VH-VL binders against c3mjb8. Designs and how they scored, part 22

Target 1, 104 residues: c3mjb8
Amino acid sequence: MRIKNKIKKRIIELIELAYITARKGDLELAREYIKLAEMYSRKGRIKIPLKYKRMFCRKCYTPLITGVTERRRIRSKILIRTCLICNWQRRYVLSRNKGSNKEN

## First folded at step 7 (VH-VL; framework fv_pritumumab)

Design h39T
Fold by ESMFold2-Fast, scan of step 7:
Structure h39T (fold): chain C 104 residues (1-104), chain A 123 residues (1-123), chain B 107 residues (1-107)
Amino acid sequence: as target 1 above (104 residues)
Amino acid sequence: EVQLLESGGDLVQPGGSLRLSCAASGFTFSDYAMSWVRQAPGKGLEWVSWISGSGYSTDYADSVKGRFTISRDNSQNTLYLQMNSLRVEDTAVYICAREDYDFWTGYYYFDHWGQGTLVTVSS
Amino acid sequence: DIQMTQSPSSLSASVGDRVTITCRASQSISSYLAWFQQKPGKAPKSLIYAASSRQSKVPTQFSGSGSGTDFTLTISSLQPEDFATYYCQQSYSTPLTFGGGTKVEIK
């Protein structure tokens, strides 16, 4: 249990580091940090927490930074996220009041 | 509900050291990035340092880099700023601020601030 | 570093007045702009983020607009508790930088 918790912490650390690295302009290094986090997740059989899973593109592994590497559109209470690097898209049915969402 | 309370400010001679604390309550501390912001007497706001929720990633203003260290103890819900080699121009009220995230818009922002603690660097 | 120029530095107004404060970034910051209110001897209070989104419990008299380099905070009808100093802040890149502040004083 403790070893899995330490691996989970390392996954979170790598994703945080990737996001900051991307913010500073190094997208390739940021992707490598995300790929490393995915490796720990896969080999350790530990799911990446949803909050952190939402921080990067599921297709190209680029951290999703609004207005920089990601575009967001809101249409009829649906959030559409688009990766500006690979054009990956994901739709979320959201309620602003409760923050609940359903991914399509 | 959300509270941030700073402590540790004091009168210190140039070249001295101080450690500031910010005690957080009312929320899951480890889920939030935190910053220190300072304000010199009669002046505006100046960002000092940032730390990620896990504590692994940090960033600093150039004016304090190499002299100040930001850290956190998530088990005690406390943010720290270790200040070394203090200069007269470091005199300011130091305020901790919590960073929130709005998934709907995709933006990070400061949503809660502490009261501040005064640091005076003088001979 | 991104410089934030805020204007005016101060203004005098009466209760009920419409007040406009502007903030200009030295480069495009998209919508990475926040507004804060600060009263003498107090910590800042967050008002607006993402250029135009109101923080919880912030009165509707406060509104933000703009994108890119030019931003505006509007107080549609000034209340007695609104006399304070207002700051803009960019979070597009580090170091995070604040405007010089606008002091809203009683006429």
Scores: ipSAE 0.760, ipTM 0.900, lowest interface PAE 0.9, mean pLDDT 92

Design l12D
Fold by ESMFold2-Fast, scan of step 7:
Structure l12D (fold): chain C 104 residues (1-104), chain A 123 residues (1-123), chain B 107 residues (1-107)
Amino acid sequence: as target 1 above (104 residues)
Amino acid sequence: EVQLLESGGDLVQPGGSLRLSCAASGFTFSDYAMSWVRQAPGKGLEWVSWISGSGYSTDYADSVKGRFTISRDNSQNTLYLQMNSLRVEDTAVYICAREDYDFWSGYYYFDHWGQGTLVTVSS
Amino acid sequence: DIQMTQSPSSLSASVGDRVTITCRASQDISSYLAWFQQKPGKAPKSLIYAASSRQSKVPTQFSGSGSGTDFTLTISSLQPEDFATYYCQQSYSTPLTFGGGTKVEIK
């Protein structure tokens, strides 16, 4: 249990570091941090928490920064996020007041 | 209800050190990034430092890099600012601010602020 | 660093007036712009984020507009409790920077 908590901590740390690195303009290094986080997730068999999974592109691993590395579009309570690097898209069904955010 | 309460402000000599605390209540502290913002007497607002919800990532204004350290204790719901090598120019009210995130828009923003604690650096 | 210039530095107005405060960024910041209200001796209160999104429980007389480099905060009908200093702030890049403030005084 302790070892899994250490791995989860490392995953979170890497994703946060990737986001900050991308905001400072180094997209290549940011992607490497995300790839490393994914590797720890797979090898440790620890799911990346949903909050952190939403911070990067699932295809190219670029951190998703609104207006910088991603575009956001809203249609009838469906959020469409587009990665500006690889053009990958993900749709999200949201409830702003209550509910649970659903990824699909 | 969200509450942020700063403490630790004092009169300090140039070159001295001081540690500020911000006690948080009414929310899951570890889910939110936090910042320290300062305001010199009669002046405007100046951002000082930022820390992620996990505490693993930090950032600093150039004027305080190498002298100030932001940290947090998520088990105690407390944010800290360790200030070393204090200068007269560091005299200000130091305020902690909570950062929220709007997933619909994709923007981070300050939504709640503490009342501030006064730090005076004088000989 | 991104410089934020607010105009005017102060203005005098009466209850019921429409008040406009402007903020200009030294470079394109997209919509990474927030507005705050501060009363003497008090902490700032968050009003607007993402240039135009009103924060919870903020009265509808407050509205924000703009993108890129030029931004505006409008108070459509000034209330007695709205006499305060207003600050804009960019969050596009670190260091986060604030405008110099606009003091809204009673005429």
Scores: ipSAE 0.676, ipTM 0.878, lowest interface PAE 1.2, mean pLDDT 91

Design l12G
Fold by ESMFold2-Fast, scan of step 7:
Structure l12G (fold): chain C 104 residues (1-104), chain A 123 residues (1-123), chain B 107 residues (1-107)
Amino acid sequence: as target 1 above (104 residues)
Amino acid sequence: EVQLLESGGDLVQPGGSLRLSCAASGFTFSDYAMSWVRQAPGKGLEWVSWISGSGYSTDYADSVKGRFTISRDNSQNTLYLQMNSLRVEDTAVYICAREDYDFWSGYYYFDHWGQGTLVTVSS
Amino acid sequence: DIQMTQSPSSLSASVGDRVTITCRASQGISSYLAWFQQKPGKAPKSLIYAASSRQSKVPTQFSGSGSGTDFTLTISSLQPEDFATYYCQQSYSTPLTFGGGTKVEIK
């Protein structure tokens, strides 16, 4: 049994549960699941994988659901995500200067 | 290539039980949520159940809630549907579907489907 | 539950024809709409997601449009392999629901 693997699994489970909970309309409970996941991340010293870290607002912890709890806008090959709850924003470059990097 | 292959469909009496399997290959199974969708003979598509990539979160159509259980074994790349208390109305081809996510648009969608396995509940 | 009403239930068309299929949601679903093609005895094939995004390897004659409650799938020039039943599907909320299907038949 590896402790770090168990903690990582719990973090992933909590974020998945938070997203489903938010989709069903319970944003308050969803935020609590995310806060719990972040607590396990900090205490276990395990980084939340980027895929899962992108699923929630970094400021208010609301799961980011396109058209429901977040707005997405593309301007000049830059994706701008806005949390509709707290107005947190983050920008992502869409292959503008990533020639050999095939990730969009 | 991505492959999804269902098995376990059979002729069953009302009240009986059956377990369906969907064998996945060609991708990292645990990275994808999965669903079961069914189609009664000559009818349209009906969503049955969903499971998250980790297997921790599940969801069900009201018509099967309490009777069907979706699960997965990520070590064997296999999705399951345990069907109990079967009814004549459960007669259908059961198809597994993979759910992908496009980060740049922000939408989830089905991208690959299996061929299905026929479940017939005799009356 | 969100009801998806698809029209027409069937249509007859010839190769080269422009075909339009419509789908209406009982409530606003933003762009959480997908389109699928199904041939007799076969599994569905994914065509469109997010109302208008074409999936990989899907021919350019297929296009989707709409948002909110009203959506359309257009086949700009019907090919012999396009005779099939087409379904819309919402993913805005569970349970996920499909339209009743539109059968595109040879005229």
Scores: ipSAE 0.741, ipTM 0.892, lowest interface PAE 0.9, mean pLDDT 91

Design l14D
Fold by ESMFold2-Fast, scan of step 7:
Structure l14D (fold): chain C 104 residues (1-104), chain A 123 residues (1-123), chain B 107 residues (1-107)
Amino acid sequence: as target 1 above (104 residues)
Amino acid sequence: EVQLLESGGDLVQPGGSLRLSCAASGFTFSDYAMSWVRQAPGKGLEWVSWISGSGYSTDYADSVKGRFTISRDNSQNTLYLQMNSLRVEDTAVYICAREDYDFWSGYYYFDHWGQGTLVTVSS
Amino acid sequence: DIQMTQSPSSLSASVGDRVTITCRASQSIDSYLAWFQQKPGKAPKSLIYAASSRQSKVPTQFSGSGSGTDFTLTISSLQPEDFATYYCQQSYSTPLTFGGGTKVEIK
């Protein structure tokens, strides 16, 4: 396992751990795990995979759990995600091909 | 084509140990969380254990906590369940299930199941 | 733990009938509810997730509804291959829990 592969694995582990921590109610600790994952991403020059980057609020770093820390609304093929902690919002256009999407 | 194939079920005495395997193919195994679900003869479904895609996070039903260990080898595309201190009430078909995520709705759910492997705990 | 109560435990129906199965959670689970079909000697087959979203390749006669504590699975026109046991399951909180099952039998 190369150093970069080890760092990528750690980033994924931290985000998974943050999500579980948030589900158990500790939002502050969950945010710290996300911040640590972003630090490893920046210092290691490894992009957080899009799947995992979508698991947390880009403004306050709270893991986004549907109906708990996040609200989702679909209007006219546009998904609107709202963080219930800081009111951050992002819009996504529904894919015409195999689950791909645009972020605005 | 997604395939999940369990193996390792056997007849074992109370207090014994057994290791189950679930061989996965047809998808990128490390991208998916996995669970073990069991079904006692003539009974309903009971969730046993869950493991994250990386293998770092795990969770267990109270009835098996401290006795069972879920693990995975992402290089071999295989899920494991190490069962120790087996009890008669652990007798069941053990089934592995894949957890998918629908980004548009935001919900996790089981989408594919294996055929199961029978574990019988009896003297 | 969240308890899931299914009703009825069994029912008899004819091909072409509309069948409704009910599932009740002991506390609010938002839309963290799934439905599964199981035939004798076979593994479960996933039907519905997020209370009302049909999984790929699942026939349109199957539909789910509800939110919070009360949920229903409807089979609009029962087919010969639909005679099976159906289970609901919550994924709102661990441990994940299943309903007791509803056996749909030929009348």
Scores: ipSAE 0.740, ipTM 0.896, lowest interface PAE 1.0, mean pLDDT 91

Design l14N
Fold by ESMFold2-Fast, scan of step 7:
Structure l14N (fold): chain C 104 residues (1-104), chain A 123 residues (1-123), chain B 107 residues (1-107)
Amino acid sequence: as target 1 above (104 residues)
Amino acid sequence: EVQLLESGGDLVQPGGSLRLSCAASGFTFSDYAMSWVRQAPGKGLEWVSWISGSGYSTDYADSVKGRFTISRDNSQNTLYLQMNSLRVEDTAVYICAREDYDFWSGYYYFDHWGQGTLVTVSS
Amino acid sequence: DIQMTQSPSSLSASVGDRVTITCRASQSINSYLAWFQQKPGKAPKSLIYAASSRQSKVPTQFSGSGSGTDFTLTISSLQPEDFATYYCQQSYSTPLTFGGGTKVEIK
């Protein structure tokens, strides 16, 4: 396997571990795992895949767990995520089918 | 398109060992966490074990900790459950389940299940 | 462990009836609640997740509601194919736990 593949796997492993660690209540350790994943990403010049990048707060690095460390609101097809630790917010436009907006 | 097929169930004696497999197809296996759920004859559902998409993180029900090991081979799209020191109360249909995540709601959930494989522990 | 209590344990109803099944968690689980249907001799089929979100290909007669500790599955007009046992399940914390099941007998 190429070295970059090993680094990418380690980034994913660390983010998965951070999420589980946060769910068990250790937010400080979870943040450290995320920071370590970011370090591997920067040092290895490997982008964190979007799926995993969305699993933690971009400001304080706390894993985002619905109803525990984040609040979610949907208004007019816009998802608003709020980190309950640092009050970081981000808005997301809900997905729609190509050429069709039929969602009944 | 998504398929989960369990195999490996058998009749074993108490104290014996057995390895179950769940062959996955129709999706990118490594992107999904997986669980084993069991159901004793005539009883309800009981969660047994969970494994993350990468295979790095695992979790177990207290009744099986130290005896069962969940693992996965992402190159072969296969989930495993190694069962050691089997007890009569482990008799059940063992079913693999795929865990998905709905980003818009923010919740994890089982979306697809296999048909199960029967494990009978008896002397 | 979070205990999930379903009521009733069984019920008999006529075709066309509105059926309500209740699930109570021993502590708040937000909306980490799913409902499954299981027909005799078959694996479970996922119906509802996040307390109220219907899964793909699930008929509109099935709906879920509730949050925190009290949850309801409603079958608005019971059909013969709805003969089954229904289970709720929490995914708020491990171990994941299921309710004891509600057997729906169609008369």
Scores: ipSAE 0.785, ipTM 0.898, lowest interface PAE 0.8, mean pLDDT 91

Design l14R
Fold by ESMFold2-Fast, scan of step 7:
Structure l14R (fold): chain C 104 residues (1-104), chain A 123 residues (1-123), chain B 107 residues (1-107)
Amino acid sequence: as target 1 above (104 residues)
Amino acid sequence: EVQLLESGGDLVQPGGSLRLSCAASGFTFSDYAMSWVRQAPGKGLEWVSWISGSGYSTDYADSVKGRFTISRDNSQNTLYLQMNSLRVEDTAVYICAREDYDFWSGYYYFDHWGQGTLVTVSS
Amino acid sequence: DIQMTQSPSSLSASVGDRVTITCRASQSIRSYLAWFQQKPGKAPKSLIYAASSRQSKVPTQFSGSGSGTDFTLTISSLQPEDFATYYCQQSYSTPLTFGGGTKVEIK
């Protein structure tokens, strides 16, 4: 339990560090931090929490910074996110309850 | 109700040290990044330091780098600012601020502020 | 560092007036701009984020506009409780920087 909690903490720490690294302009290093977080997730059999999973491109691992490394569009309660590096795209549907959503 | 309550401000001599605390309640503390912002008497706002929700990543204004350390204890819902080598120009009300995130817009922003605690550095 | 220049530094207005405050960034910050209100002796209150998004419970008389380098906060009909100092702030890059403030005084 403690081991899994420590691994989860490390995953979160790496994703936070990656985002800051990307904001400072080092996209390659940021991607390496995300890849390391994915490795801990895979080997530890711990899911990356949704909040943190949303912080990076699932295809190229670039942290998603609004207007810088991603484009966001909202159409009829659907959010469309596009990675500006690899063109990865994901849609999010706003549910009836405020703050609720689904990924496709 | 979100509450942020600062404490620890005092009168201190140049070169001295002081530790500020910000007690958070009404939300899941570890889900939010936090900042310290200061305001010198009669002056404007100046950002001092930032810490990620986990506490692993930090950032500092150039004026305080190497002298101030931001930290947090997520088990106690408390944010800290350790201030060393204090200078007269560090005299200010120090305010903690919570950073929220609007997923739909994609922007981070300060949404809640504490009342502040006064630090006076004087000989 | 990104410099934030606010104008005017102060203005005098009457209840019911339309007030416009301008903020200029030294480089493009896209929409990474927030506005705060501060009354004497009080902590700042968050008003606007992402240049134009009102925060919870902020009255509709407050509106923000702009993108890139030039931003505006508009108070469409000044109320007695709106006499305060207003600050803009960029969050595009670190260090986070604030404008010098605009004091809205009673005429």
Scores: ipSAE 0.778, ipTM 0.903, lowest interface PAE 0.8, mean pLDDT 92

Design l14Y
Fold by ESMFold2-Fast, scan of step 7:
Parts: structure tokens; sequence; C-alpha cells
Structure l14Y (fold): chain C 104 residues (1-104), chain A 123 residues (1-123), chain B 107 residues (1-107)
């Protein structure tokens, strides 16, 4: 479990690094960091935590920076996120039963 | 309650070194990015440095790059700023700030600030 | 660096007045703008983020507007505790930069 915890930490570090790299304007390098994090996730059989998984496009691996690399629209308690690079979309619904957000 | 308490400010001579600490409590420290912001006497706010939740990614204002190092100890819930080669113009109150994120808007922002610790650099 | 130009540098007002403070970014920062209040000898208090979203416990007299390069903080009815210095800040890119501040003084 120590090995898995070390790999999980590395995944988080790479995603954080990717986000900052994208904020500084280097989208190509940022995507490579995300791809590397995905590789550690697959080889280590460790799921990327939801918080970090939400930081990048699941299709093209570009970090999602509001207004820059993603568009956000909120309609009727539904958040729609659109990747401006590949047009990937995901919907998020606020659940009133459990008080939690759900992905569509 | 969220609490941020700075310490370590002192009077030092130009060229000297000093380490500041910011003790955090009331939240899961490792989930939040942190910054140091300074304010010279009678002047406005100036961002100094930023560190990611894991501590792996850092960034610095050009005025302190190569002289200051931001770090954190997530096991102790403490943020640090190591200041080397201090200059008279580094004289300021140094304040730590926590960065939060609003998922619905998609924006990061500072939500909590410490009281600050005074660093005076004089010959 | 993104330069934040804040105006006016100071203003005098009376309790009950409407006060407006403006902030201009040297390039588009979308809605990556926050407003802070600071009283003498105290740390800043966060008021507004994402240009127009109020922090919890912030009175409704405070409102923010704008996007891109031009932003405004409005205090619709100034209260005695609102005499302070106000700062805008962009969080679009590093280095993070603040406006020069606006001191709201008693008339």
Amino acid sequence: as target 1 above (104 residues)
Amino acid sequence: EVQLLESGGDLVQPGGSLRLSCAASGFTFSDYAMSWVRQAPGKGLEWVSWISGSGYSTDYADSVKGRFTISRDNSQNTLYLQMNSLRVEDTAVYICAREDYDFWSGYYYFDHWGQGTLVTVSS
Amino acid sequence: DIQMTQSPSSLSASVGDRVTITCRASQSIYSYLAWFQQKPGKAPKSLIYAASSRQSKVPTQFSGSGSGTDFTLTISSLQPEDFATYYCQQSYSTPLTFGGGTKVEIK
C-alpha cells in the first residue's frame, strides 16, 4: 500500500504541475504531464481522485482553465463544461436528495 | 474555524536571512494552495509566492526569485518562507493567504488571511 | 505582468453614500478578479471573487461587476465600518497583481 500511496502522490503532483504549466501558457507541455499522470494511474491501478480528474479534459488531456481552455454554462442547476480545444462536454447536476453533485 | 497564524518576523540587517512560518488549523491543509503576500509600511499589497497543495509546484514574484523559497510541511500544517539576501525594500508585513476554489464558477480566490508578521530590514 | 490600475486613489464620503471604485487590467483577465477590504493595522478581508460573487457574510451593500478589462466595486449605502482601503486583484496569471488601493475616508 506504501507503493500505491507514493504513486497516488505522484499523480496529484503531475496534475497540479500541469495546471500551473497551462496557466503560464504552455498547453502542449501541460498535456504531456496529464498523459504521464494517466499512465501512472493505469500502470499502478490507482484511480485519479475526482477533484483532480475534474481539472482536465478526459478526451484531449488539456487542463481545464475557465474562460481559457473551457467554457462553463449554468442553466437550471446544471453546469455544462465544454473543452474549447476538442469540444468535449460534461454535465453536472446538483442532487437535492443527497445534497451532492452528480455527473451526466 | 479556519485560522492562519504567522510568526518569525524580526529586525535583520541587509544581506541577512529569516524564515517565516504560518501555522494553519481548522481545515485539511494539504487540500489548499497557499500564498505569501506582503505590504510595505504605508504601501499596497504585493504578492510574493505561491505553493500548490502537495507542495510540488511553486511560483515567485520576480523581485524575490532566487532569494526566497516557499515550502510547506503538510504533516505539521505549516507554511514556510525562507528569505535570503534580504534588502531594505523587503521591509514589510508578510501575510499568508489560503486559496479556495468555487467549482460552479470555476474560479480560484483567496478566502482567508492571517494577521501578518513584520519583517524590518535596516542597516 | 498584468498591471492593475485602480481609481480613484482616495475619496471622501458620508454614511449613506453610494461609492464606486474602478479597476482596469492591462489585458483581458476574463472574470479572474477579486476585491478586498483592509482596515489600518489589520489583514485584508475577502469581499468579492470571480468579479461579482460575494464571499459569505459580506453585506449585500457590496457588489462587483465587469469582465475582461474593466471592473467596478459598488458600495450602495456606505456604513461607518466601511471606511477602509479597498484593493482589486487579478488571479488570471502569475505574478498575481493587486491594484494600488482606494482609501475611502470620512468626509
Scores: ipSAE 0.688, ipTM 0.878, lowest interface PAE 1.2, mean pLDDT 90

Design l15D
Fold by ESMFold2-Fast, scan of step 7:
Structure l15D (fold): chain C 104 residues (1-104), chain A 123 residues (1-123), chain B 107 residues (1-107)
Amino acid sequence: as target 1 above (104 residues)
Amino acid sequence: EVQLLESGGDLVQPGGSLRLSCAASGFTFSDYAMSWVRQAPGKGLEWVSWISGSGYSTDYADSVKGRFTISRDNSQNTLYLQMNSLRVEDTAVYICAREDYDFWSGYYYFDHWGQGTLVTVSS
Amino acid sequence: DIQMTQSPSSLSASVGDRVTITCRASQSISDYLAWFQQKPGKAPKSLIYAASSRQSKVPTQFSGSGSGTDFTLTISSLQPEDFATYYCQQSYSTPLTFGGGTKVEIK
């Protein structure tokens, strides 16, 4: 239990570090940090939490930084994310209320 | 309800040290990056330091690098700022701020602020 | 460091007025701009992020516009509770930097 929690913490740390590294312009090193996080995930049989899994390209492992390494478009209540490095795309269906003027 | 409460501000001599705390409640603390922002009397806002949700990554304004250390204890829901080698110019109200993320737009932003704690550096 | 210049530094207005505050970045920051309101003796309150997105529970009289280097905060019909100092802030790169503030005073 403790070991798995330590590995999960390390996965999160590596993804956070990768994002910061990419912000400073070192995309190659950032990808290596993501690959290392994926390795810990596989070896430890621990899923990368969805929040952190959404922080990098699933195809090329580049951290996704809006307007820098990623483009975002909203069309017909669908969010389309495009990696500007490898052109990987993923679509997300917006909640009816998230695309509206309604709160919460 | 999200609450951030700073403490630890005091009157200190130049060259002295002080540790500030920010107690967080009403949210999962470890899911959010945090910053310290300061405001000198009668002046505007100045960003001081940032820490990631895990506490592993940090960043600092050049004016405080090497003197201030940001840290967090996610088990106690508390953010810290250790201030060493204090200067008269460090006199300010120090405010902790929570950084949220809007997944749909892809932008990080401050959404909640504490009340601040006053640090006065004077001889 | 990215410098943020606000204009005007202060303005006098009456309830019901349309108020416009401008913020200029020394280099392009895309949409990495936020606006904050601060009343005397109080903590800042977050209003706008991503240049034009209103934060939760912020009244519709507040709107943000602009991209790149030139940004505007508009208060379409000033209310008594809107007399405050307003700050812009860029988050495109560290260090995060704030504008000098615009004080909105009673005329």
Scores: ipSAE 0.747, ipTM 0.889, lowest interface PAE 0.9, mean pLDDT 91

Design l15T
Fold by ESMFold2-Fast, scan of step 7:
Structure l15T (fold): chain C 104 residues (1-104), chain A 123 residues (1-123), chain B 107 residues (1-107)
Amino acid sequence: as target 1 above (104 residues)
Amino acid sequence: EVQLLESGGDLVQPGGSLRLSCAASGFTFSDYAMSWVRQAPGKGLEWVSWISGSGYSTDYADSVKGRFTISRDNSQNTLYLQMNSLRVEDTAVYICAREDYDFWSGYYYFDHWGQGTLVTVSS
Amino acid sequence: DIQMTQSPSSLSASVGDRVTITCRASQSISTYLAWFQQKPGKAPKSLIYAASSRQSKVPTQFSGSGSGTDFTLTISSLQPEDFATYYCQQSYSTPLTFGGGTKVEIK
């Protein structure tokens, strides 16, 4: 769908803009861009791609910038991300990237 | 294999214009932010400009703001740098670089570089 | 802008030597530091990001350390192919800035 592809592109653009805005220190404006991206996602019935969904806090909508707005801790194979603004946490089970398996 | 190939470098007079291209292959181009970095003869590396994967967000070094424009065509896997009002001090090899992201660490970093294309600004 | 100062500007070393290159930021950059190797007439090669994370296929003789303002690149046992110019780079804030480079030459 052409319309859905345009909405998806706008969602990605807004999240990219939010991240850059947060890097420059404007966390409030960055949150507004994320909220707008979520609005497009909801109204357009388009899921935010996982890569971009991982770029912001699900609770307070602050873009997650390592050492600035989030803390990352690795224990064994688990990555723990903590939002430094609202203390939201999420755990991720990570497998190290292995060369592509040619059997498929 | 990831490949980045620059073209468009030439000899140009002060005040002139050039458009550089960087042809990307071996990866999904739109998933990666890209930068232009330059190196003047016998000098070190200087970052010039950055563009997001979508092409919507851009950033520039102060020395080139208002004169250079970074853009990309994700359908053609090509990065561009439009250079206007060129100055003698813009003489450099211009190199495109791909920015990757390590989710484990949370850091963005340059992982692949092109060979560069020489721009000489001289009267 | 964040200034990156590298020391030394050049050094002479022999194969098998331990080489240490230092990079200092004008303000705290946490661990937003990368290291690159460049040989004459060639494009830079990425070595290290996040101060200490080695990029794929980079030999283990290369290691990075530091945080805040002071960073080091160590080559534990210099190989013939390691004679090159090395650059540090901060990505904490824009504009992205590089150090002036350290040329590692044959003694």
Scores: ipSAE 0.756, ipTM 0.892, lowest interface PAE 0.9, mean pLDDT 91

